VH-VL binders against Probable inactive ribonuclease-like protein 13 (RNASE13). Designs and how they scored, part 26

Target 1, 136 residues: Probable inactive ribonuclease-like protein 13 (RNASE13), of Homo sapiens (Human) (q5gan3)
Amino acid sequence: MDIKMQIGSRNFYTLSIDYPRVNYPKGFRGYCNGLMSYMRGKMQNSDCPKIHYVIHAPWKAIQKFCKYSDSFCENYNEYCTLTQDSLPITVCSLSHQQPPTSCYYNSTLTNQKLYLLCSRKYEADPIGIAGLYSGI
Short names: E, the ipSAE of ESMFold2; O, the ipSAE of OpenDDE; V2, 0.75 times the mean of E and O plus 0.25 times the DockQ between their complexes.

## First folded at step 16 (VH-VL; framework fv_recibokibart)

Design u4 (from u1 with heavy chain G56D; at its last look DockQ between E and O 0.07; V2 from the best seeds 0.00; counts 0 for: pae O 8.8 > 2, placed apart)
Fold by OpenDDE, look of step 16:
Structure u4 (fold): chain C 136 residues (1-136), chain A 122 residues (1-122), chain B 108 residues (1-108)
Amino acid sequence: as target 1 above (136 residues)
Amino acid sequence: QVQLVQSGAEVKKPGASVKVSCKASGYTFTSYDMHWAKQAPGQGLEWIGEINPKGDYDNYNQKFQGRVTMTRDTSISTAYMELSRLRSDDTAVYYCARDLGWRSGWYEFDYWGQGTLVTVSS
Amino acid sequence: QIVLTQSPGTLSLSPGERATLSCRASQSVDSDYLHWYQQKPGQAPRLWIYGASNRATGIPDRFSGSGSGTDFTLTISRLEPEDFATYYCQQYGSYPLTFGQGTKLEIK
């Protein structure tokens, strides 16, 4: 297995998987604000991503969706694998109000099916989230 | 500048556990994977495993699987490696090393701790 | 796992001479993920060459790396006294990560 994809999967886990969901103390900036600050640091990118998804499910469960998928792709412009079950997801959406030198996000916890990017080349490892299933 | 400072030498009995620390400074601790390597006296380097920035995902060499636990305390920028059920052949210098990872595209260990000698003897 | 075999085990040379260190992989390794480290007694390893052929920051140009596939080489065009150390190759192409057993470059 190519190390790039192995690490891609690890990066995906690092950036988009939080199980069990971390609970921050009252008064904290907020789940997404904290998370996105971390992400920005990790990616060494000062940009504020418009949206980010965090899955609160065991990694093995997420891998399983890809393992048994009939659709594989690594393109974020494509819908690849739809999870068979709804998963607890935190959606971090960039707020219109931005404080200086930081990104402010709204946190939405939901339970939805999602589209995973599963790579056929590398044992169907999940490497990203294409989006949430709206049901329409 | 980037620095990784490890805890001091340890002397342990067989069957005991040892926990080595690696305090990072000079960079964003929560942005880089941390690796650990073993070097027995007069021997080469052996990869033990890695832990992600959050400390919630690790990958261990099967040789150490079941005996090694890697953790991180982001509040003090410190990574830990605990090795349990120690035996004589665990006697070695243990190193932490920063992984540049996908940032560089090469995944080289660009900075290493100074090493921690762990001696296991009866 | 990918086994990296370095040769020779010990290389005895004098300052001013050319040194050639070999690292052979049991299976093909992407050049981007083959690295070299230098280690002196009592010290931690230090990144020396990354991606088979790129010198790390501060590494003199007398050091060069080359190779692809299963054969990689570290060359020191003209040895300086400070170059005598042990050199390890390392692959990050697949898990588990592995190191060569090292080549000790000692002064003749």
Scores: ipSAE 0.009, ipTM 0.646, lowest interface PAE 8.8, mean pLDDT 89
Fold by ESMFold2, look of step 16:
Structure u4 (fold): chain C 136 residues (1-136), chain A 122 residues (1-122), chain B 108 residues (1-108)
Amino acid sequence: as target 1 above (136 residues)
Amino acid sequence: QVQLVQSGAEVKKPGASVKVSCKASGYTFTSYDMHWAKQAPGQGLEWIGEINPKGDYDNYNQKFQGRVTMTRDTSISTAYMELSRLRSDDTAVYYCARDLGWRSGWYEFDYWGQGTLVTVSS
Amino acid sequence: QIVLTQSPGTLSLSPGERATLSCRASQSVDSDYLHWYQQKPGQAPRLWIYGASNRATGIPDRFSGSGSGTDFTLTISRLEPEDFATYYCQQYGSYPLTFGQGTKLEIK
């Protein structure tokens, strides 16, 4: 449901790319609570997504990863690629310490490789994030 | 230094269309939503609508539904508002404004264009 | 839609006086999404107070905002000549976004 939210979002670029990263948006309790409140308001969605990823790199750099995507991810009906480099990202995760209906999010900044979902066109733009590289 | 520079005044006849531009500088254009507002002579401000920087989400005041189209050209950091089937009561100054949005957490309009006067007359 | 009603419509005062401008919403508005703008003739609006009570960059501390729910106030403790202008409140609590009709603060 989280991945469907990312793939089916009205604006992947606007909701999943924030470069350079903003530190502590004014008037909200942390980065992710501000972002997730914006997303719900703009998308007229009262649900609280379990997870959302934000990449802190220039859009053009992210686009290059999808230019040579290797795999078709049938579960997502899209091409996918593991990024060659680790990227600075924020993971917005629904808090386990609050009722899910409160829509309270924890923000975790990390540097990791991730699985990008790429349009089924060979040189098309990134359209979603399937998940983080497990490191296994 | 954030700046929004709008196109010059326009004089149009009823039934025509007008396309107002708003060129942004001094910030990452693609990170913030753009709003448009109308101010008729001697009157207050009226919200027209908003568009995200990618141009794939918009939200219009119902009063302008079907007559307003908002677009953008990210290569030149420029937003556009086109108003069609112009009427005499469309005579107004039109402003663009940057929505600081979730990045501030307050959703305030921190910078405005200088305004574009559109006059609709025979 | 949420209607913002500002009062008074025109406020005539002299420099040095205290000004109180009111903005009443037809429905409750989260104060974080209630903003004030100043506009002088021939100029674009300028952000003045955001989130009901926070001064924008460069706004003098003689300006203060307060309020919650349906009642919001902008106060100028001691008027200066440059403060005479029209002030608008604006809400971002629900769509469509709306502005009050304005309070014109004019020199007596």
Scores: ipSAE 0.019, ipTM 0.652, lowest interface PAE 6.5, mean pLDDT 83
ESMFold2 (binder alone), look of step 16: mean pLDDT 93; pTM 0.953

Design u5 (from u1 with light chain G51D; at its last look DockQ between E and O 0.08; V2 from the best seeds 0.00; counts 0 for: pae O 6.1 > 2, placed apart)
Fold by OpenDDE, look of step 16:
Order: sequence, then C-alpha cells, then structure tokens
Structure u5 (fold): chain C 136 residues (1-136), chain A 122 residues (1-122), chain B 108 residues (1-108)
Amino acid sequence: as target 1 above (136 residues)
Amino acid sequence: QVQLVQSGAEVKKPGASVKVSCKASGYTFTSYDMHWAKQAPGQGLEWIGEINPKGGYDNYNQKFQGRVTMTRDTSISTAYMELSRLRSDDTAVYYCARDLGWRSGWYEFDYWGQGTLVTVSS
Amino acid sequence: QIVLTQSPGTLSLSPGERATLSCRASQSVDSDYLHWYQQKPGQAPRLWIYDASNRATGIPDRFSGSGSGTDFTLTISRLEPEDFATYYCQQYGSYPLTFGQGTKLEIK
C-alpha cells in the first residue's frame, strides 16, 4: 500500500490550507503562481491544473466540518460534505494566456461554502476540495 | 502530559502467546493511531502494525500477519498486541508508539512507550 | 517494501567533530514521510527529525536533516557528548512502514 497514492490530511493541508492568509498587493499573481508551482512539484506532475482552491481558515475548523459529516468520500466525482459555513477561499484559475513552459494563474478571493472530501478511512479526515457551492 | 505505559516484561515458552498492553494518557486515545514495533536484542526497529483506536482501519506487517493480533479497549485507553506461536526469534523489546495520524495528517511517531521485553526460551 | 539503508553502520567520532549520517531508500520517498529517531541504550526511540528536515521539539540546532527522493542525510555540525547514540531513519511513504538498520554514533 502506497500512502503517497492516497490523499491524506497532511497533503491536503500542505496544498490547500493557508491560514492566516498571506497577503499580497492587489493584482499580485505570485500567490497562485507560486502555490501551483509548488503543487506541481509536490505531485511530480508537469500539467497545469485548471483550478485549485486554497482555504484560509484554521485547520481545526475545517476538520470539524468533516467530523460531523454524514457523507464520506474520496472521489471527486461524488457529492461530498458541504461546509455549513462559508469560508474564505482563494481560487486559483488557469489563465488563458500561458507563458512558455509555465503555468499562469489568476487569483480570486471569495467567501463561499465548499464541498470537502472527508475520508472514511481516516475517520472523516479532510483530504480534498471537490468544488465550491454556487448556491444554485 | 502524553504518556504511553506498557505492561511488564514477559517470559514465555515456545508455542505460547503473549499479550502486551499499552495504556495511553494525557490525550484523547481515540484520536491517534497506535503503532507497534519490535526490536530484537542489539538489532534495529521493525514495524509490526498499527491500529486505529476507533476501529476504522488496521494495518499489519505481513511478516507478522497470522500471528499478531492488535486490539484496543477505548474505555481504558489501552492498546494491545498479542503475538502467538512464539518462537525464539520473537525475543525482543516491543514498543507502542503514537502516530499523529489521521487527526493531523502527520505521520511521525512522537511518543513511545517504555518498551516491553518479551523473552522466549525453552 | 521500501528498504532504508543507513551508512555507515558505525560512526566513531570525537566531541566537536561533524557527523554525517546517510539514509538511502530503495525507492523514492516523499520528504514528508521520512523521519529520524534517536535511541540510547535501554531507552525507547525518540523523534528527532521529521519530514526529512524539521527538528522535533527541543532538538538542538546543531542537528539538521536534508535530502529528497532516495537520499537523506542527518548532520550534526558539532558533536556533543550527549549526541552519541543510535540514529534510525524511517519511512511512512508506504506500507509496510520500515526503518533503516541504524547508525551507531560512538565516541572515538
């Protein structure tokens, strides 16, 4: 069993949690670009993900949403745990304009509910974000 | 403070079974995985297996599988490791160790029991 | 399983010297899953370095960990008498979890 093939809370925390949020000047794109560069390196993947979510909330608060969840899943194609509250989120979206040999991202800060992947194997440990709740 | 207190030394005959206990205190027992390791005299460490105190999952080293049984009693914050069909090469110090595990996602053994010497001899 | 090979088996040095301990993995291990433990005779192992390069609580800054992939190193910049012990690397990257065979750091 290869644990690196499994998404755990450590990886999730490393890749998707930034609390307190690092502040940059308005319009600065280094946040997402830097994060996504790290993420690609961590995953040993040269691909440019279309989107990545970063949560700016205490880890324990995020865990709590999973702890009391009735839905556990590790599949991004499944409906998972919807957070009861909106959380501050940075959305890193791949830009249509890409420089050579790099991934360029736009950063959007928002407050939204999100779908968390809560792993049953780890007793509801948060392991991912399936998406944001659009309210529709 | 976090403490893992193991049961006392055991002397067993070949073919017998031994059950070592590890009582946890100073933290929420059910919130951390518990691992067991073997250390033969003058040798290194060998991973035996782990249990999730809530019973969500257990993982065993196949080398010990079939002879080792890991259990827990959450009411007294105690983990157990039972090794059956003992043989001379089972003589070792056995350790329990707490894994930061699923609650935090950190996978290091931050606290260890004091060890339990199990001697298997005719 | 991932085999961790530590070298040297025994390292004899004097206080004040620099110690370099190697841990080589049979396959790549994520740095987040490579840890070091110190053990003294008659005692349980103690977490020393976690995530390849982070000192555990209370560990002096003369200790440092580095490495990635298959090669990891524990370095002691200037040995103190209390540093003489056996050091084990451990991987949590895959099951079964495995330890290196240890490097015994002894006083010359």
Scores: ipSAE 0.022, ipTM 0.661, lowest interface PAE 6.1, mean pLDDT 88
Fold by ESMFold2, look of step 16:
Structure u5 (fold): chain C 136 residues (1-136), chain A 122 residues (1-122), chain B 108 residues (1-108)
Amino acid sequence: as target 1 above (136 residues)
Amino acid sequence: QVQLVQSGAEVKKPGASVKVSCKASGYTFTSYDMHWAKQAPGQGLEWIGEINPKGGYDNYNQKFQGRVTMTRDTSISTAYMELSRLRSDDTAVYYCARDLGWRSGWYEFDYWGQGTLVTVSS
Amino acid sequence: QIVLTQSPGTLSLSPGERATLSCRASQSVDSDYLHWYQQKPGQAPRLWIYDASNRATGIPDRFSGSGSGTDFTLTISRLEPEDFATYYCQQYGSYPLTFGQGTKLEIK
């Protein structure tokens, strides 16, 4: 997956963390389609992002991974770490079975390790997801 | 049970600034975005902007860009909206409103503050 | 930005009558990202209809919302005295969020 995903620390918790995973939201039109519409409204970009990741784990547990970050990710200008544990994740991916302008998303629930981006500035909090571990 | 209580009415001169507060109770303040709206006397509603209380993300209507600042203090569950370089057409009631968010709804403002009248007079 | 135009500006009717309030968008509001609010004088607005057609909690069955794209309506099948107020539509299809200018529903 070569899609560069950057989300500022202001939005990361709101848009990339959902724990416990919400299954039956009022007025929701499907997990990923609803989330991605909300995300486009929060981000100053009306394009349909090709991919977005949501972690279904407690925030405090996710924060711990960044306190032990492994290396600096130069293409993001942030520290990053590969999570030691697989995490439950929903992958929202733009569907190829619909016109791209429809912004229709497929939802895939999986358990995988992640490459987290960790803030250089404040508290080393997680600020984004660079991608999933693609082993096997 | 959910309650948003705003600061009292203000009278200001043109060119001054005003800071309106909105104190939240009955829910987890950091779990919902806060929005602000303007209603001039006898007029409709105009969206000013939003703030995420957890991270401080803010996003403003272009009409107010450069004159509005939204902040919050999570220790006292209070949001603030400051409007600078006031002019006569800023005379209005200003509301804070809670956004249910993507978990429960979309830009659904289910609870509103009582409103704060700001009068700008020369 | 998306401009919402409500019509009529004022609607004068008697209790028991049917009311139809219109909200028209300057461009399509995708996925019916449109809400309705009721406001009475001296009070904050109240969420009434969400996502074009769904009643908010506690809203009577006599209220119904419909429409899609650029044309949306709020219908009150049988007016009660408490229904006389100003109604606003609000879109969230794109930033900035915008409201219609309002329709004042008043007693004839």
Scores: ipSAE 0.015, ipTM 0.606, lowest interface PAE 6.1, mean pLDDT 82
ESMFold2 (binder alone), look of step 16: mean pLDDT 91; pTM 0.932

Design u6 (from u1 with heavy chain Y57W; at its last look DockQ between E and O 0.07; V2 from the best seeds 0.00; counts 0 for: pae E 7.1 > 2, placed apart)
Fold by ESMFold2, look of step 16:
Structure u6 (fold): chain C 136 residues (1-136), chain A 122 residues (1-122), chain B 108 residues (1-108)
Amino acid sequence: as target 1 above (136 residues)
Amino acid sequence: QVQLVQSGAEVKKPGASVKVSCKASGYTFTSYDMHWAKQAPGQGLEWIGEINPKGGWDNYNQKFQGRVTMTRDTSISTAYMELSRLRSDDTAVYYCARDLGWRSGWYEFDYWGQGTLVTVSS
Amino acid sequence: QIVLTQSPGTLSLSPGERATLSCRASQSVDSDYLHWYQQKPGQAPRLWIYGASNRATGIPDRFSGSGSGTDFTLTISRLEPEDFATYYCQQYGSYPLTFGQGTKLEIK
């Protein structure tokens, strides 16, 4: 499950926004393993997505970025925008040290701009994340 | 600092409905699932169901399926449980409880409301 | 559904004694999802032990939890007057979520 599986306002809000970032997963395989297990259960899908992003900012602030979008991302068939400011995010990436079927994730906290996917409908609400602006 | 405050006691006749509220404070309401449990007088606890207040996903104990509806109003950080077609064995204290879920990894209920007594009598 | 059977139903002991409370599941429960709650009359339940063996914040170290599979235990090494209450085990390993029927720990 990739970005395509995240496209949908209800699922995006629930699975990709965590503000303030919770600090509870102290000894339970880490933040991303907890979240990805919850996501698999709720979506009734046993696939292990290669990557998943979580934004640690208020939903209203994230919605605001999509209201100024004037770009269309044809490979996603949705509008998109690069956020004006860097945001705190957690990157959940499938571990290369484990078999893919183990669904074991690394967690990386970073502060970066990101490419939001914005709904073609309903006030251009955020529905997904296309990727990070690396600032490479 | 975390607090769950439930609505007051209710007295109902058989066949009526009751709607119990649970107002959350001291945390981000949409970040945690809310559960409801029943405790009949002198009895143990029975799980009724849960709701994810963010997305509205709900899951009910089969025993209550068809009679229970869980909703929420995120603007006032309040969860609701409505139980319809009341009967005498619905007389109980009803609790809301916060589920730490995947954020703790153990899914423990760390805070409970004070309970709401619902009495069903003819 | 997973049935949790607690024993004994009532345990009558004096302060200073050791208490052992049992919770048996009808099928295996991952210990990470087995929890204990304390309830005093007229009060809501309170989280006591989570993940079979972890004490909740502020719970005295005279309380210990153990077990795996189908057998779980809550032990109180030396009873204090404030420990007399009803204790429930609860599982979140399988839907529907279930509680044990409780063990009432009362003063002899």
Scores: ipSAE 0.013, ipTM 0.651, lowest interface PAE 7.1, mean pLDDT 85
Fold by OpenDDE, look of step 16:
Structure u6 (fold): chain C 136 residues (1-136), chain A 122 residues (1-122), chain B 108 residues (1-108)
Amino acid sequence: as target 1 above (136 residues)
Amino acid sequence: QVQLVQSGAEVKKPGASVKVSCKASGYTFTSYDMHWAKQAPGQGLEWIGEINPKGGWDNYNQKFQGRVTMTRDTSISTAYMELSRLRSDDTAVYYCARDLGWRSGWYEFDYWGQGTLVTVSS
Amino acid sequence: QIVLTQSPGTLSLSPGERATLSCRASQSVDSDYLHWYQQKPGQAPRLWIYGASNRATGIPDRFSGSGSGTDFTLTISRLEPEDFATYYCQQYGSYPLTFGQGTKLEIK
């Protein structure tokens, strides 16, 4: 695999995979606030993303979904696949009421199937999360 | 400012092991991959391997595989490279280097440690 | 692995002269992942050019990089005394990452 094929995967792992789930001290603004501050700092982006998903599963387990998938998401793109299993995830959602210069997030830990973005259709690596499966 | 400070020089006997540390400061340690390179006296640079501080993306040069172990301690922003079964040709200056990685899109090594001389002699 | 061959091994020039350093790859390397580093004796390498043609922060404009595919060049338009050092090219196009053997730019 060439470096370009790995870039998306590396970025995704860095930004959206946390296994095992890190526990922030109670005084550390909570999981999502800490995580999102970290992410914004890394990206040198002052914007406050509305939502961010973090997967708490071994990377190899997540890779398998893209590697062996033969089903793809028509509603997203041709490289999107729905995970066969539910995965433990943290959903970080931007709070509605907050100081103008801050980015406060609500943290929701849940188990859900994910729409994973893959680097290609077959023998691919995860490069992002398109959304959560709602069962609708 | 970004700094990578490596441990001091080492003198080892053949067959021994050496563990070099690289302490990062001035940036978020877990945000960047860390590479290790070898430079024998009067020679060029040789890539040894890299670690992802989160532990999910480590790569090694097969030339060193089996003898090199790279680890990290995120609590103190420190990366480690251990080389075992040392031999004379392992005598070199070893460098850690930060991979700017996905932030730049170029994956250049923008900061280097000062180097650690490891001398292997009987 | 991708072998990077630099030439010449040693380049002897005087201040004010133009220096041209070559880096040839055994196979094609994406220019985005070809970098140059400068190293002076007793010091760690320093990023000099990234992505074949981009000067790192603080690098004088007398330095320029070019090339694609298998042939890359680092050029110094007018050498300054502080420019005499060893320059290494490096590829991040595929694993294992590799460096050229270096070109030593010395004062004539």
Scores: ipSAE 0.052, ipTM 0.723, lowest interface PAE 3.4, mean pLDDT 90
ESMFold2 (binder alone), look of step 16: mean pLDDT 95; pTM 0.963

## First folded at step 17 (VH-VL; framework fv_recibokibart)

Design v1 (from t1 with light chain D30S; at its last look DockQ between E and O 0.05; V2 from the best seeds 0.00; counts 0 for: pae E 10.8 > 2, placed apart)
Fold by ESMFold2, look of step 17:
Structure v1 (fold): chain C 136 residues (1-136), chain A 122 residues (1-122), chain B 108 residues (1-108)
Amino acid sequence: as target 1 above (136 residues)
Amino acid sequence: QVQLVQSGAEVKKPGASVKVSCKASGYTFTSYDMHWAKQAPGQGLEWIGEINPKGGYDNYNQKFQGRVTMTRDTSISTAYMELSRLRSDDTAVYYCARDLGWRSGWYEFDYWGQGTLVTVSS
Amino acid sequence: QIVLTQSPGTLSLSPGERATLSCRASQSVSSDYLHWYQQKPGQAPRLWIYGASNRATGIPDRFSGSGSGTDFTLTISRLEPEDFATYYCQQYGDYPLTFGQGTKLEIK
């Protein structure tokens, strides 16, 4: 089941936008372990998602990228757009060095352009992330 | 150092079109959105719309929708606003303004053009 | 559309006096997106206060902004001759962007 379809617009802001990026105390197990634990609890799901992206930019800036969406992404049945700027993003990736029953995540901060999914409704609000742009 | 220099005053007849230019210098033109505002004589400011000069995204106040077109030429760092089917109540000073956007986090307009007076008279 | 209503429309005061300019929004606006501009005759507007309370570069400390929700205030603690101008509040919290109608601060 497509976890991004289950997140929805309401949860996208809560689970994929964190600005300014929250800082955790010394000795904490990383940004993503807290977030992914919260996400699993909110989705009432014991599965460990393999990857999750968090954008560290103001909501208004992210909304503006969707104001001009010129492509329809059939894979997601939504409009999509490539962001004009690289954005600070945390990539939460499931660690393979732990048993499969463990949801331990590595946090990687990067600055990348990304493909936003934009609602077909008026205003074209962001509702998901299709992936990162891997250009040169 | 940052400058927005607009084209000169124009006199137009009702029903005509006008295209105002705003030439940017002192910064990377494609990194900031450009906005346009109207100020009728003795009146306040009214937002017309915005354009993202990198991708060409535009967004207009519905009051002007259908009559306004915003474009740019990135090779000369210039934004344009064209207003068509001019009426006498379009007589105003038109300003371009730079939007700091998410880079500042506040979305304030930190630099403005000097204004372009457009007079619509028969 | 968020309507910004400024009061008073005109404020007549003398140098040395305190000025208080009001901006009321028709619905709540995050203070991060409420800005003030100064405009003198024949000139473009100039950014004065951003995010409700932060002075733009070079703006004297006699200017202060405050407020949240629907009620915002620009205060000038002691008027100088150069402060007599029209002041506009502006919101960027929702589209379309809107300005208040202005408060003209003039010499009594």
Scores: ipSAE 0.006, ipTM 0.573, lowest interface PAE 10.8, mean pLDDT 83
Fold by OpenDDE, look of step 17:
Structure v1 (fold): chain C 136 residues (1-136), chain A 122 residues (1-122), chain B 108 residues (1-108)
Amino acid sequence: as target 1 above (136 residues)
Amino acid sequence: QVQLVQSGAEVKKPGASVKVSCKASGYTFTSYDMHWAKQAPGQGLEWIGEINPKGGYDNYNQKFQGRVTMTRDTSISTAYMELSRLRSDDTAVYYCARDLGWRSGWYEFDYWGQGTLVTVSS
Amino acid sequence: QIVLTQSPGTLSLSPGERATLSCRASQSVSSDYLHWYQQKPGQAPRLWIYGASNRATGIPDRFSGSGSGTDFTLTISRLEPEDFATYYCQQYGDYPLTFGQGTKLEIK
């Protein structure tokens, strides 16, 4: 695997994998707010990302979905695949109301199939999430 | 203020093992990859490997493969490098170094430990 | 692996002179992943230049980095006494990560 793929996979793991899931009080918004602040540091962008997905499953359980990519996501210029199983995820979505100095996010825990971006067509590693499966 | 504090100097016999620690402070330990480098006396730097503190991935220089084991204890923000079956040519100063990684996009080693001298002699 | 060859091995100069250090890669390395470190005797390496041409925090502007592909250069416009040290280039373009063998900048 080339360095680009490795970097992509590492970044994805760091930013989008949280297993076991961190426990926090009900209504706590620090999870997504903290995570997204961390991610914004990477982006070095003042804009607030609209959405981010965090997967709460073992890495190997996620890797298995990228053994063979059955699709190519042109908008990402990456191979992609739909997970065969639903995965527990946290959806961090940008709130409509924002404080003046930071990005504020809502957290939603759910189980859904995902469109995973894979580093290559065969025997690949996950490098991103294109979106949630909507049944379409 | 970011600091990497390594364990003290070690003197070992050939065939023994040594375990060097690197305690991180001043930042979130689990957010940055940690690298290890070797520097023999009067020589240059050699990359040994890296660990992801979350345990997602580790990469080793094949030159050390089979003899080096890198671990972490997130509860105390400490990374470890263990080198087994020590030889005389393992005598060196070993450094841990923080990988800034994707935060900069350059993946530079922005902070280094003070180094740990490991002497292997019969 | 990507081999980084630095030249010269030793560079003897006087304060006030210009220093040019070369780092040649055995294969192309993205400038984003070519870095320089300074090391003085008895001390740990210190990040000096990152991404081929960016000075690390606190690094004087007399230091500059340039290059692309396989040829990279660290330049010190006017040497100060504190600049005499060993400089290492390092690549993060491919595993295993590798360092150059270093250029020792010493006082003539």
Scores: ipSAE 0.014, ipTM 0.648, lowest interface PAE 8.6, mean pLDDT 91
ESMFold2 (binder alone), look of step 17: mean pLDDT 95; pTM 0.962

